# VH-VL binders against q0aze0: the designs that were tried, part 392

Target 1, 268 residues: q0aze0
Amino acid sequence: MKIILVNNRFKENTEKKAQEIAGQLSALNVEVIIDNGLDEPYAGTVDFIMVLGGDGTMLRAARRYGQRAIPVLGVNMGTVGFLSNIEINELAEYLPLILREEYSLEARMMLEVAVFQQQSLLTRVFCLNELLLRSNSPRMLSFALEISGQKLEPYRGDGLIVSTTTGSTAYSLSAGGPIADPQLDAFIVTPVASHIINKRPLVVSPEREISLHLLEEREAIIGIDGQIKMDFGAENRVLIKRAPHPLLMVNLKAKPFFTSIDRSLQRQ
Key: E = the ipSAE of ESMFold2; O = the ipSAE of OpenDDE; V2 = 0.75 times the mean of E and O plus 0.25 times the DockQ between their complexes.

## First folded at step 19 (VH-VL)

Design KK0 (framework fv_bermekimab; at its last look DockQ between E and O 0.92; V2 from the best seeds 0.84)
Fold by OpenDDE, look of step 20:
Structure KK0 (fold): chain C 268 residues (1-268), chain A 123 residues (1-123), chain B 107 residues (1-107)
Amino acid sequence: as target 1 above (268 residues)
Amino acid sequence: QVQLVESGGGVVQPGRSLRLSCTASGFTFSSYGVHWVRQAPGKGLEWVAAISYDGSNTYYAESVKGRFTISRDNSKNILFLQMDSLRLEDTAVYYCAKDRIYYSKAFYGMDVWGQGTLVTFSS
Amino acid sequence: DIQMTQSPSSVSASVGDRVTITCRASQGIKSWLAWYQQKPGKAPKLLIYAASHLQKGVPSRFSGSGSGSDFTLTISSLQPEDFATYYCQQDNYRPLTFGGGTKVEHK
């Protein structure tokens, strides 16, 4: 077995733990690669990914490896979030199951985000939570939302979030989006401070395609999972689709999502 | 320079067919939906047809539906309008125009127009 | 089909005048309304898209407003080069449809 340990290089405790776990796994004849974000994603084949840290680390791991259909386990290291399955102190208990591949997988839809400039592809990213379009100034944006070739009323506001159901408990929630069942595949389109009072979020079929572009010569920002940032102007378009592959999240420990919502949100 | 140039217009007899062409240059033709719009002498503008950037969708005005066919060759940057069963009321300058937004199957305004080609009839 | 009704059909104005042209759709078209300018013997020129957004290169004296069914093109101070025919066009529904046009001519 070959395992990637994903941690955050800026968190010394996670680095230390990654080294420790790597040693333990090596002692069990498991090949280990540590990815602390410093280098490019490991290009070789692996059997399992352990994410050591919080939701942010999971998001990074998802972007880096999610398209490769590798089981990904979130191991929480004292943070509050929605994307970890077990606690670090539980790892020893579940390690035998991991090594025997005795676990369930939960498929989580990811976004395929393509950003264009005058027909040229600037970037294509797979992400687990959301794409954010927001103003880069105190002024509201005016932008067009197109869903499967259908034009909605032009949006005016600070921005827009296109989120997965996994991302529904992330920024979309803060912007007033609904909490969605992570087992459901859907887009959640949540306005950010729309000039229309109480403009409602949209729940959109994963079979549809979503496109955004500005209706004015103004600068905006595209954000992906709160970690990738890029400038977005009138010449740019973003096309959003369901990623061709879901993130395969390992489920070692049952976590009742809906009964834990209040607890998790209160801790944030 | 972004440019559209129509050709193929002329004098035709009623009931006959005519094929108009529009050659695009100065932009990525295959990325934009394009339109045919006509204008009868001394009259207003009339939308005739449109085709999506990839040619997957075509749309027609009721007045030409079943008689006109819009098509495109993206490899050659050419838009076509096959006009069959022509009628006197089809007399017009025919313009081709590109849509404003690329990679969309919706339309957002026509920002570049050709000079037009005249279609008239002999009596 | 969506019928677009422009008013007036013609307007006589002088340089410096404020000119207002109205376009009414037979049903709601959200904000998907474009305005074009056409001079004799020339192809139309896009002025405004999405009801109120000025096309690049178009002078700021042109402005568009409205949503739903009622739209307005305004020339704040008419210039000599602005004498032309103006058309509204909806692109919310297919078929796309133009208004009948408004000729702005010299008083």
Scores: ipSAE 0.881, ipTM 0.941, lowest interface PAE 0.6, mean pLDDT 95
Fold by ESMFold2, look of step 20:
Structure KK0 (fold): chain C 268 residues (1-268), chain A 123 residues (1-123), chain B 107 residues (1-107)
Amino acid sequence: as target 1 above (268 residues)
Amino acid sequence: QVQLVESGGGVVQPGRSLRLSCTASGFTFSSYGVHWVRQAPGKGLEWVAAISYDGSNTYYAESVKGRFTISRDNSKNILFLQMDSLRLEDTAVYYCAKDRIYYSKAFYGMDVWGQGTLVTFSS
Amino acid sequence: DIQMTQSPSSVSASVGDRVTITCRASQGIKSWLAWYQQKPGKAPKLLIYAASHLQKGVPSRFSGSGSGSDFTLTISSLQPEDFATYYCQQDNYRPLTFGGGTKVEHK
């Protein structure tokens, strides 16, 4: 059995714990690859991914490995998040079930994001929570939103968020978007400080293609899951669609979304 | 140089067919939607038809629907308008025009136009 | 189909004048309106897209405003090269439709 153990090298606690867990797994004849964010994603085949840390570490794991259809387990190491399933002090209890593959999987939709400069593809990335378009200056943006060949009224404001339902409790929520059941597949389109009073969040079929471009020259950025940034200007477009594969999240411990939602939102 | 050049206009008899071509150069033709627009002598502009960048969607003005067919050959950078069952009211200069936004399934304005090709009728 | 009505049909003006042309859609078209300039024997030239955004290379004396159904093109100080016919066009709905044109003529 081969697993990837994902941690965050900037969190001292997770690095030490990752080494301890790797030792325990090696003693059980399990091959372990540690991904602390410094190196390129592991390219070989693996059976399981274990994420040690909070939602941010899970987002990186999803971007690196989410398109490979590999089970991913979130292990919380401090604060309650939306993407962890078990606590670190419970890992020993659940480890036999992990090794025997006695767990269920929950599919979470991801975004595929393609950013162009002129007609040339600059990058293609996958994300679990959201794409953010925002101004990179004190000036408002004026931009076009197109959904499957249909043009909405131009937007004016600080920007726009296109999120998954998983991302509905992240930046989208802070910008006034709805909380969505993460078992639904949908885009949630949430304006950021819109000058246009009647711009409401939209819930959009996952089969649609969404695109954005600026209507005038302004300095803007595209943000991905709050972790990747790139410059965005009048010569750029971004195209967004449902990623080919969902993130396969491991469910070992019952964690009913609606029962715990208030507690999870306090940590946000 | 970004350029569109129409050809295939001429003098025809009513009820006959004519095929217009528009050759594109100086830009990535396959990335943009393209249009046909016509203008009868002394009259205003009339949008005729458009085709998406990949050729998957075609759109027509009601006045030409069922008689005209828009198509494109992205390997040769050519836009076509096949005009069947021609009528006297089809007399016009026909322009081809490029949409301004690449990889779009919508239209955002026509930023580059050809010089036009004239279609007229003989008695 | 969306009817686009331009007013006036013609304007007699002198160099230096402020010229205002209006365009009304038969139904709301959001802000998806373009303005074109055409001189005799020439192809049209895009001036303004999305109601108010100048195409690159268009002089700042041209401006557009409006949303919904009512739109305006303004030339703040007419120049000799601005004598031409001006067309609005909606691109929110298919088929795309042009207005009838407004001819700006030298007085």
Scores: ipSAE 0.733, ipTM 0.892, lowest interface PAE 1.3, mean pLDDT 91
Fold by ESMFold2-Fast, scan of step 19:
Structure KK0 (fold): chain C 268 residues (1-268), chain A 123 residues (1-123), chain B 107 residues (1-107)
Amino acid sequence: as target 1 above (268 residues)
Amino acid sequence: QVQLVESGGGVVQPGRSLRLSCTASGFTFSSYGVHWVRQAPGKGLEWVAAISYDGSNTYYAESVKGRFTISRDNSKNILFLQMDSLRLEDTAVYYCAKDRIYYSKAFYGMDVWGQGTLVTFSS
Amino acid sequence: DIQMTQSPSSVSASVGDRVTITCRASQGIKSWLAWYQQKPGKAPKLLIYAASHLQKGVPSRFSGSGSGSDFTLTISSLQPEDFATYYCQQDNYRPLTFGGGTKVEHK
């Protein structure tokens, strides 16, 4: 059995805890690879991925390994979020079930994002939450949104979010998008500070292909999962589709989505 | 230099066939949808046909459906228009034109045009 | 098919004049309209795309406006090189369709 431990090297105590867990797993004849974000993703075969940290660490793990059809478990290290299943102090209790492969899997759709510069592919990335197109100055953007070859009325505003259902509680929510059951597969298209008062979020089939380009020269950025940032100009184009494989998230204990919403979205 | 050059026009007889070509240079031809647009002498512009960047989708004006076939060879940077069952009303200068946006399944305006090739009929 | 009705068919103007050309679609085309300029014996040149966006290299005296079904092209101060025929063209629906053209000619 080979397990990747993904941790955030910049968060206090996480590197030490990762080494501690690696030692425990090695004692049980489990081969462990530690991924702290510094190196390229591990290229070999692996049986399980354990993410030690919060939602941000899970998003990084999903981008690096989410397309490999490998079970991924989120283990919370202190900050409660939507993407962790168990707490670190519960790991000892659940470790025997992990090693015996006694758990259920929940499939979460991902985005495949291809960004072009003057017809050349600049980058191709996978993400769990969203792609954000945003103005990088006080000036509004004017841009085209194309869905499976159909052009919508041009957008004028600060930007647009193309989100998975998992991402519905992240940036899309902050921009006025709906909360979606992450067991649904759909794109959620949420305008950011649109100049048009009646511009509404769209919920579209995950089989559709979405593309964006600027209609005029502006300073803009593309953001992916709030972690990758790239300049975006009038010569750029982004193509978005459902990724070939969903992220396979491990469920060891019941963590109902709607209970998490009630708890996490309380303002008090 | 970005350019499109049409060829293959000439004098034809009604009911015959003619094949037009459009050679592209100075841009990545395989990334763009391309159009055929015609203009009868002294008349306005009429869109004839278009083909997607990868050749998977073709589109035609009703007046030419079933008679004209648009195709492309991305390895040679050439656009074709096969014109069958030609009619006197097909007399026109035929322009090829490049669409503005790459890797799109829609059209966003025609930013580069050839100089045209004349198709006319003997009488 | 979407019919594009362009008016006027011709306009007589002098250098320095403001010229306005109108284009009407038979049904809503959002903002997906382009404007082209054609000089005698030459290929058309794209001026405006997406109703109001100026193509790179086109002088700022050209502007476009409108959405839905009614569109205008304006030349704020006509120059000698602007005497030409102007065409609108919708690209919201297939087949693509052009207006009949407006000839801007010398008074």
Scores: ipSAE 0.817, ipTM 0.918, lowest interface PAE 0.8, mean pLDDT 90
ESMFold2 (binder alone), look of step 20: mean pLDDT 94; pTM 0.957

Design KK1 (framework fv_bermekimab; at its last look DockQ between E and O 0.91; V2 from the best seeds 0.82)
Fold by ESMFold2-Fast, scan of step 19:
Structure KK1 (fold): chain C 268 residues (1-268), chain A 123 residues (1-123), chain B 107 residues (1-107)
Amino acid sequence: as target 1 above (268 residues)
Amino acid sequence: QVQLVESGGGVVQPGRSLRLSCTASGYTFSSYGVHWVRQAPGKGLEWVAAISYEGSNKYYAESVKGRFTISRDNSKNILFLQMDSLRLEDTAVYYCAKDRIYYSKAFYGMDVWGQGTLVTFSS
Amino acid sequence: DIQMTQSPSSVSASVGDRVTITCRASQGIKSWLAWYQQKPGKAPKLLIYAASHLQSGVPSRFSGSGSGSDFTLTISSLQPEDFATYYCQQDNYRPLTFGGGTKVEHK
């Protein structure tokens, strides 16, 4: 059995705990690879991925390993989020089930994002939450949204978010998007400060292909999961489709999504 | 330099066939949709046909459906228009034109045009 | 098919004049309209796309406006090189369709 432990190098407690857990797993004859975010993703075969940290660490793990069809467990190390399943103080209790592969898996769709510059592919990235297009200056953007070859009315405003259902509670929510059941597969397309009256979020089939380009030269950026940022101009085009593989999230403990949402929105 | 050059026009008899070609240079031809647009002598522009960048989607004006066939050879940077069952009403200068946006199955305006090739009829 | 009705068919103008040309679609085409200029003996040249966006290299005296079914091309101060025929064209629906053209000629 080979396990990757993903942690946040810049949090002292997560690095220390990763070393501690690695030692415990090694004593049980489990091979452990530690990914602290500085090195290239581990290229070999692995059986399980354990993410030690918050939602940000899970998003990084999903980008690096989410397309490999390997079980991924989120272990919360502090502030509760939506992507962890158990708390760090519960790990000892659940470790025997992990090692015996006695757990269920929840599939979460991911986006495949391809960014082009004058017909050349600049980057292809997989992400769990969203792609954001936004203005990087006081001037609003004018841009085209195309869905499976169909052109919508041009957008005028600060930008647009293309989100998974998992991402519905992230940046899309802050921009006025709907809360979506993460068991559903769909794209959620949420405008950011649209100048056009009555521009509403769209919920579209995950089988559709979405593309964006600017209709005029502006200073804009593309953001991916709030962690990757790159310049976007009129020579750029972005193509978004459903990623080939969902992220396989380990479910060891019942986590009532809508109960958590109600508490978060009304108490906090 | 981005350029489109049409060829294959000439004098034909009604009911015959003619194949037009458009050779592209100076850009990545395979990334863009391309159009055929015609103009009868002294008349306005009429859109004839278009083909998507990968070649799988083809579109035609009602006046030419079933008679004209658009195709492309991305390895040679050539666009074709096969014109069958030609009628006097098909008399026109035929232009090929490049669409503005790459890797799209929609159309966003025609930014580069060829010089045109004339199709006329004899008795 | 979408009918594109262009007005006027011709306009006589002098250098320095403001010229406006209108285009009406038989049904809503959103903002998916382009404007082209054609000089005698030449191929058309793209001026404006998506109703109001100026193509690179086109002088700022050209502007477009409108959405839905009614569109306008404006030349704010006509120059000698602007005497030409102008065409609108919708690309929201297939088949794509052109307007009948407006000839801007010398007074």
Scores: ipSAE 0.828, ipTM 0.923, lowest interface PAE 0.8, mean pLDDT 91
Fold by OpenDDE, look of step 20:
Structure KK1 (fold): chain C 268 residues (1-268), chain A 123 residues (1-123), chain B 107 residues (1-107)
Amino acid sequence: as target 1 above (268 residues)
Amino acid sequence: QVQLVESGGGVVQPGRSLRLSCTASGYTFSSYGVHWVRQAPGKGLEWVAAISYEGSNKYYAESVKGRFTISRDNSKNILFLQMDSLRLEDTAVYYCAKDRIYYSKAFYGMDVWGQGTLVTFSS
Amino acid sequence: DIQMTQSPSSVSASVGDRVTITCRASQGIKSWLAWYQQKPGKAPKLLIYAASHLQSGVPSRFSGSGSGSDFTLTISSLQPEDFATYYCQQDNYRPLTFGGGTKVEHK
């Protein structure tokens, strides 16, 4: 068995723990690769990904490895979030199950985000939470939202979020989006400070495609999972569709999502 | 420079067929939807047909539906309008026009037009 | 089909005048309306898209407003080169449809 340990190099506690866990796994004849974000994603074949840290680390891991259909386990290290399944102090208990591959998987839809400059593809990213289009100035954006070739009313506001159901408890929630069952595949399109009061979020079929482009010569930014940022202007378009592969999240410990929402949100 | 150049217009007899062409240059033709718009002498603009950037979706005005066929060859940067069963009321300058937004099956305005080609009928 | 009613059909104006042209759709078209300028013997030129957005290179004296069914093109201060025919066009529905045009001519 070969396992990638994903941690955050900027969090020394996670680095130390990753080393410790690596040692433990090695002692059990498990090959271990540590990914602290410093280097490019490991290109070799692996059987399991263990994410040590919070939601941010999971998001990074998802972007780096989610397309490879590898089981991903979130191990919380004292942070509040929605993407971890077990606590670090529980790892020893569940390690035998991991090694025996005795766990269930939960498929989480990811976004495929393609950003274009005119006809040229700038970047294609798979992400677990959301794409954000946001004004880069105090001025509102004016942009077109297109869903499966249908033109909606031109949008005016600070921005727009296109989120997965997993991402529904992330920035989309802060922007007034609905909390979605993470077992559901859907896009959530959440306005960010629309000029139309109480503009409602849209829940969109994962079979549809979403496109955004500015209707004016203004500066905006694209944000992905709150970690990737890029400039977005009048000549750019973003096309969003369901990623071809979901993130396979390991479920070792049952976590009742809906009954734990209040607890998790109150701690944030 | 983005440019569209129509050709194929001329004098035709009623009931006959005519094929118009529009050659595009200065931009990625295959990335944009394209339109045909016509204008009868001394009259206003009339949308005739449109085709998506991939050519998969075609749309027609009711006045030409069943008679006109829009098509494109993205490899050659050419838009076509096959006009069959021509009628006197089809007399017009025919413009091809580029849609404003790339990689969209929706339309967002026509930002570049050709000079037009005239289709008239013999008495 | 969406009927676009443009008014007036013609307007006589002088240089420096404020000119207003209206376009009414037979039903709501959101903000998906474009305005074009056409000079004699020339192809139309896009002025405004999405009801109120100025096409690149178009002078700021041109402006568009409206949503739903009622739209307006305004030339704040008419210039000599602005004498032309103007057309509105909706692209919210297929078939796309143009207004009847408004000729802005010398007084």
Scores: ipSAE 0.872, ipTM 0.935, lowest interface PAE 0.6, mean pLDDT 95
Fold by ESMFold2, look of step 20:
Structure KK1 (fold): chain C 268 residues (1-268), chain A 123 residues (1-123), chain B 107 residues (1-107)
Amino acid sequence: as target 1 above (268 residues)
Amino acid sequence: QVQLVESGGGVVQPGRSLRLSCTASGYTFSSYGVHWVRQAPGKGLEWVAAISYEGSNKYYAESVKGRFTISRDNSKNILFLQMDSLRLEDTAVYYCAKDRIYYSKAFYGMDVWGQGTLVTFSS
Amino acid sequence: DIQMTQSPSSVSASVGDRVTITCRASQGIKSWLAWYQQKPGKAPKLLIYAASHLQSGVPSRFSGSGSGSDFTLTISSLQPEDFATYYCQQDNYRPLTFGGGTKVEHK
């Protein structure tokens, strides 16, 4: 059995804990690869991914490994979020079930984001929460949103969020979007500080293709899961689709989404 | 630099067929939607047809639906308009025009136009 | 189909005048309205897209406004090269449709 332990390299205690857990797993004849974000993603075959940390560490793991159809377990190390399943102090209790593969999986939709400059593909990335388009200057943006070849009223404002239902509790929520059940597949399109009063958030079928481009030259940024950013100008377009594979989240412990939602929001 | 050149216009008999061509240069033709627009002598502009950048979506004005067929050959950078069952009311200068936004299934304005090719009828 | 009604059909004006042309759609088209200029014997030229955004190379004396069904093209100070026919066109719905044109001519 080969697993990847994903941790956050910027916290010494988290790195030491990952090494401790790796040692314990190795003693149980489990081959362990540590991914602290420093190196390229591990390219070889693995059976399981264990994420040590909060939602941010899970987002990085999802971007790196989410398209490989590998079970991913979130292990909370302090801050209760929306993406962890068990606590670190419970790992020993659940480890036998992990090793015996006695768990269920919950599929979480991801976005496939393709950014173009003129006609050339610059990058293709996958994300679990959201794409953000935002102004990078004091002036508001004017931009077009196209959903499967259908043009909405142009947007004017600070930007736009296109999120998954998993991302509905992240930046989209702060911008006024709805909380969505993460078991649903959908896009949630949430304006950011829209000058157009009637621009409400939209819930859109996951079968749609969404695209964005600026209607006038402005300095803008595309943000991915709040962790990757890139410049975006009038020469660029971004196309957003449902990613080919969902993130396969491991469910070992019942974690009722609606019962815990207020606690999870307050602890973020 | 960006250029569209129509050809294939001429004098034809009513009820016959004619194929117009539009040759594109100076840009990536296969990334953009393209339109046919016509203008009868002394009259206004009339949109005729458009085709998506990959060629899969085709749209027609009601006045030509069923008689005209738009197509494109992205390997040769050529747009076509096959005009069948021609009527006297089809007398016009025919322009081809490029849509301004790449990789879109919608239309956002025609930013580059050809010089036009004239279609008329023998008396 | 969406009918586009331009008014007036012609305008007699002098250099320096402010010229206003209106365009009304038979149904709401959001802000997806373009303006074109055409001089005699020439192909049309895109001036404005999405109701209010100037195409590259178009002088700032041209401006567009409106949304929904009612739209306006304004030339703030007419220049000799602005004598031409102007067309609006909606591009929200298929088929795309042009207005009937407005000829701006010397008084």
Scores: ipSAE 0.712, ipTM 0.886, lowest interface PAE 1.4, mean pLDDT 91
ESMFold2 (binder alone), look of step 20: mean pLDDT 94; pTM 0.954

Design KK10 (framework fv_bermekimab)
Fold by ESMFold2-Fast, scan of step 19:
Structure KK10 (fold): chain C 268 residues (1-268), chain A 123 residues (1-123), chain B 107 residues (1-107)
Amino acid sequence: as target 1 above (268 residues)
Amino acid sequence: QVQLVESGGGVVQPGRSLRLSCTASGFTFSGYGVHWVRQAPGKGLEWVAAISYEGSNKYYAESVKGRFTISRDNSKNILFLQMDSLRLEDTAVYYCAKDRIYYSKAFYGMDVWGQGTLVTFSS
Amino acid sequence: DIQMTQSPSSVSASVGDRVTITCRASQGIKSWLAWYQQKPGKAPKLLIYAASHLQSGVPSRFSGSGSGSDFTLTISSLQPEDFATYYCQQDNYRPLTFGGGTKVEHK
């Protein structure tokens, strides 16, 4: 068995904990590859991915490995979140089940984001939560939203979020989007501070293609999962579609989504 | 630098066929939807047809539907309009025009136009 | 088909005048309207797209407004090079349709 252990080297005590877990796995004849985010993704074949950290570390792991159809387990290290299944103090208890492959998998849709400048592809990225288009100045943006070849009324405001159902509890929620059951596949399109009162979030089929471009020159950025940022101007265009493969999340412990939502909202 | 050049216009007999061409240069032709727009002598602009950037979607004005066929060859940067069963009412200068936005299946305005090619009928 | 009704058909104006041209769609087209300028013997030139957005290189004396069914093109201070025919065009529905044109001519 070969396992990638994903951690953030610079987070509080996480490197030491990753080393301890790697030692435990090696003692059980498991080959361990450590990914702390600094190098290119491991290119070889692996059987399992264990993510040590919070939701941010899981988002990075999903972006790097989510398209490979490999089981991914989120192990929480103190930060409450939506993407972890077990706590670090529970790992020893569940490790035998992991090694015997006694768990279920939950598929989570991902976005495929292609950013162009003029007609040239600048980047193609996969993400688990969302694509954000946002003004990078006090000026509102004016931009076109196209869904499978159909033009909506131009948007005027600070920006737009295109989210997965997993991302419904991330930035889309903060911008007024709905909470979606992550077992559903859908795009959630949420405006950010729209000048037009009647602009509502949209829930659309994951088979649709979504496109965005600016109607006038402005300083804007695109953000992906809150971790990647790129400048975006009138020469740019972004195309969004459902990624070819979902992220396969390991389910070892019942973690009811709606109970997690209730606890998060109570804390706010 | 960005340019469209029409050719193939001329004098025809009613009921005959003619094929117009439009050659693109200075931009990535395969990224853009393109249009044919005509203008009869002394009259206004009339949209005739359009084709999507990949070539799979074609659209026609009702007046030419069934008689005209739009096509493109992205490897040669050429747009075509095959005009069959020509009528006196088809007398016009025919312009090709590029849509503004690349890799779109919608239309956002025509920002680059050719010089036009004249189609007329002999007596 | 969406019918685009443009008015007036012609207007006589002098350099320095404010010129206003209107365009009405037979059905709501959101803000998906373009304005073109055409000089005799020349191809049309795009001035405005998405109702109110100025094409690169077009002077700021040109402006567009409106949404839904009623749209306006304004030339705030007419220049000698502005004597031309102006067309509106909707791109919300297929087939695309043009207005009948407005000729701006010398007084």
Scores: ipSAE 0.824, ipTM 0.926, lowest interface PAE 0.7, mean pLDDT 91

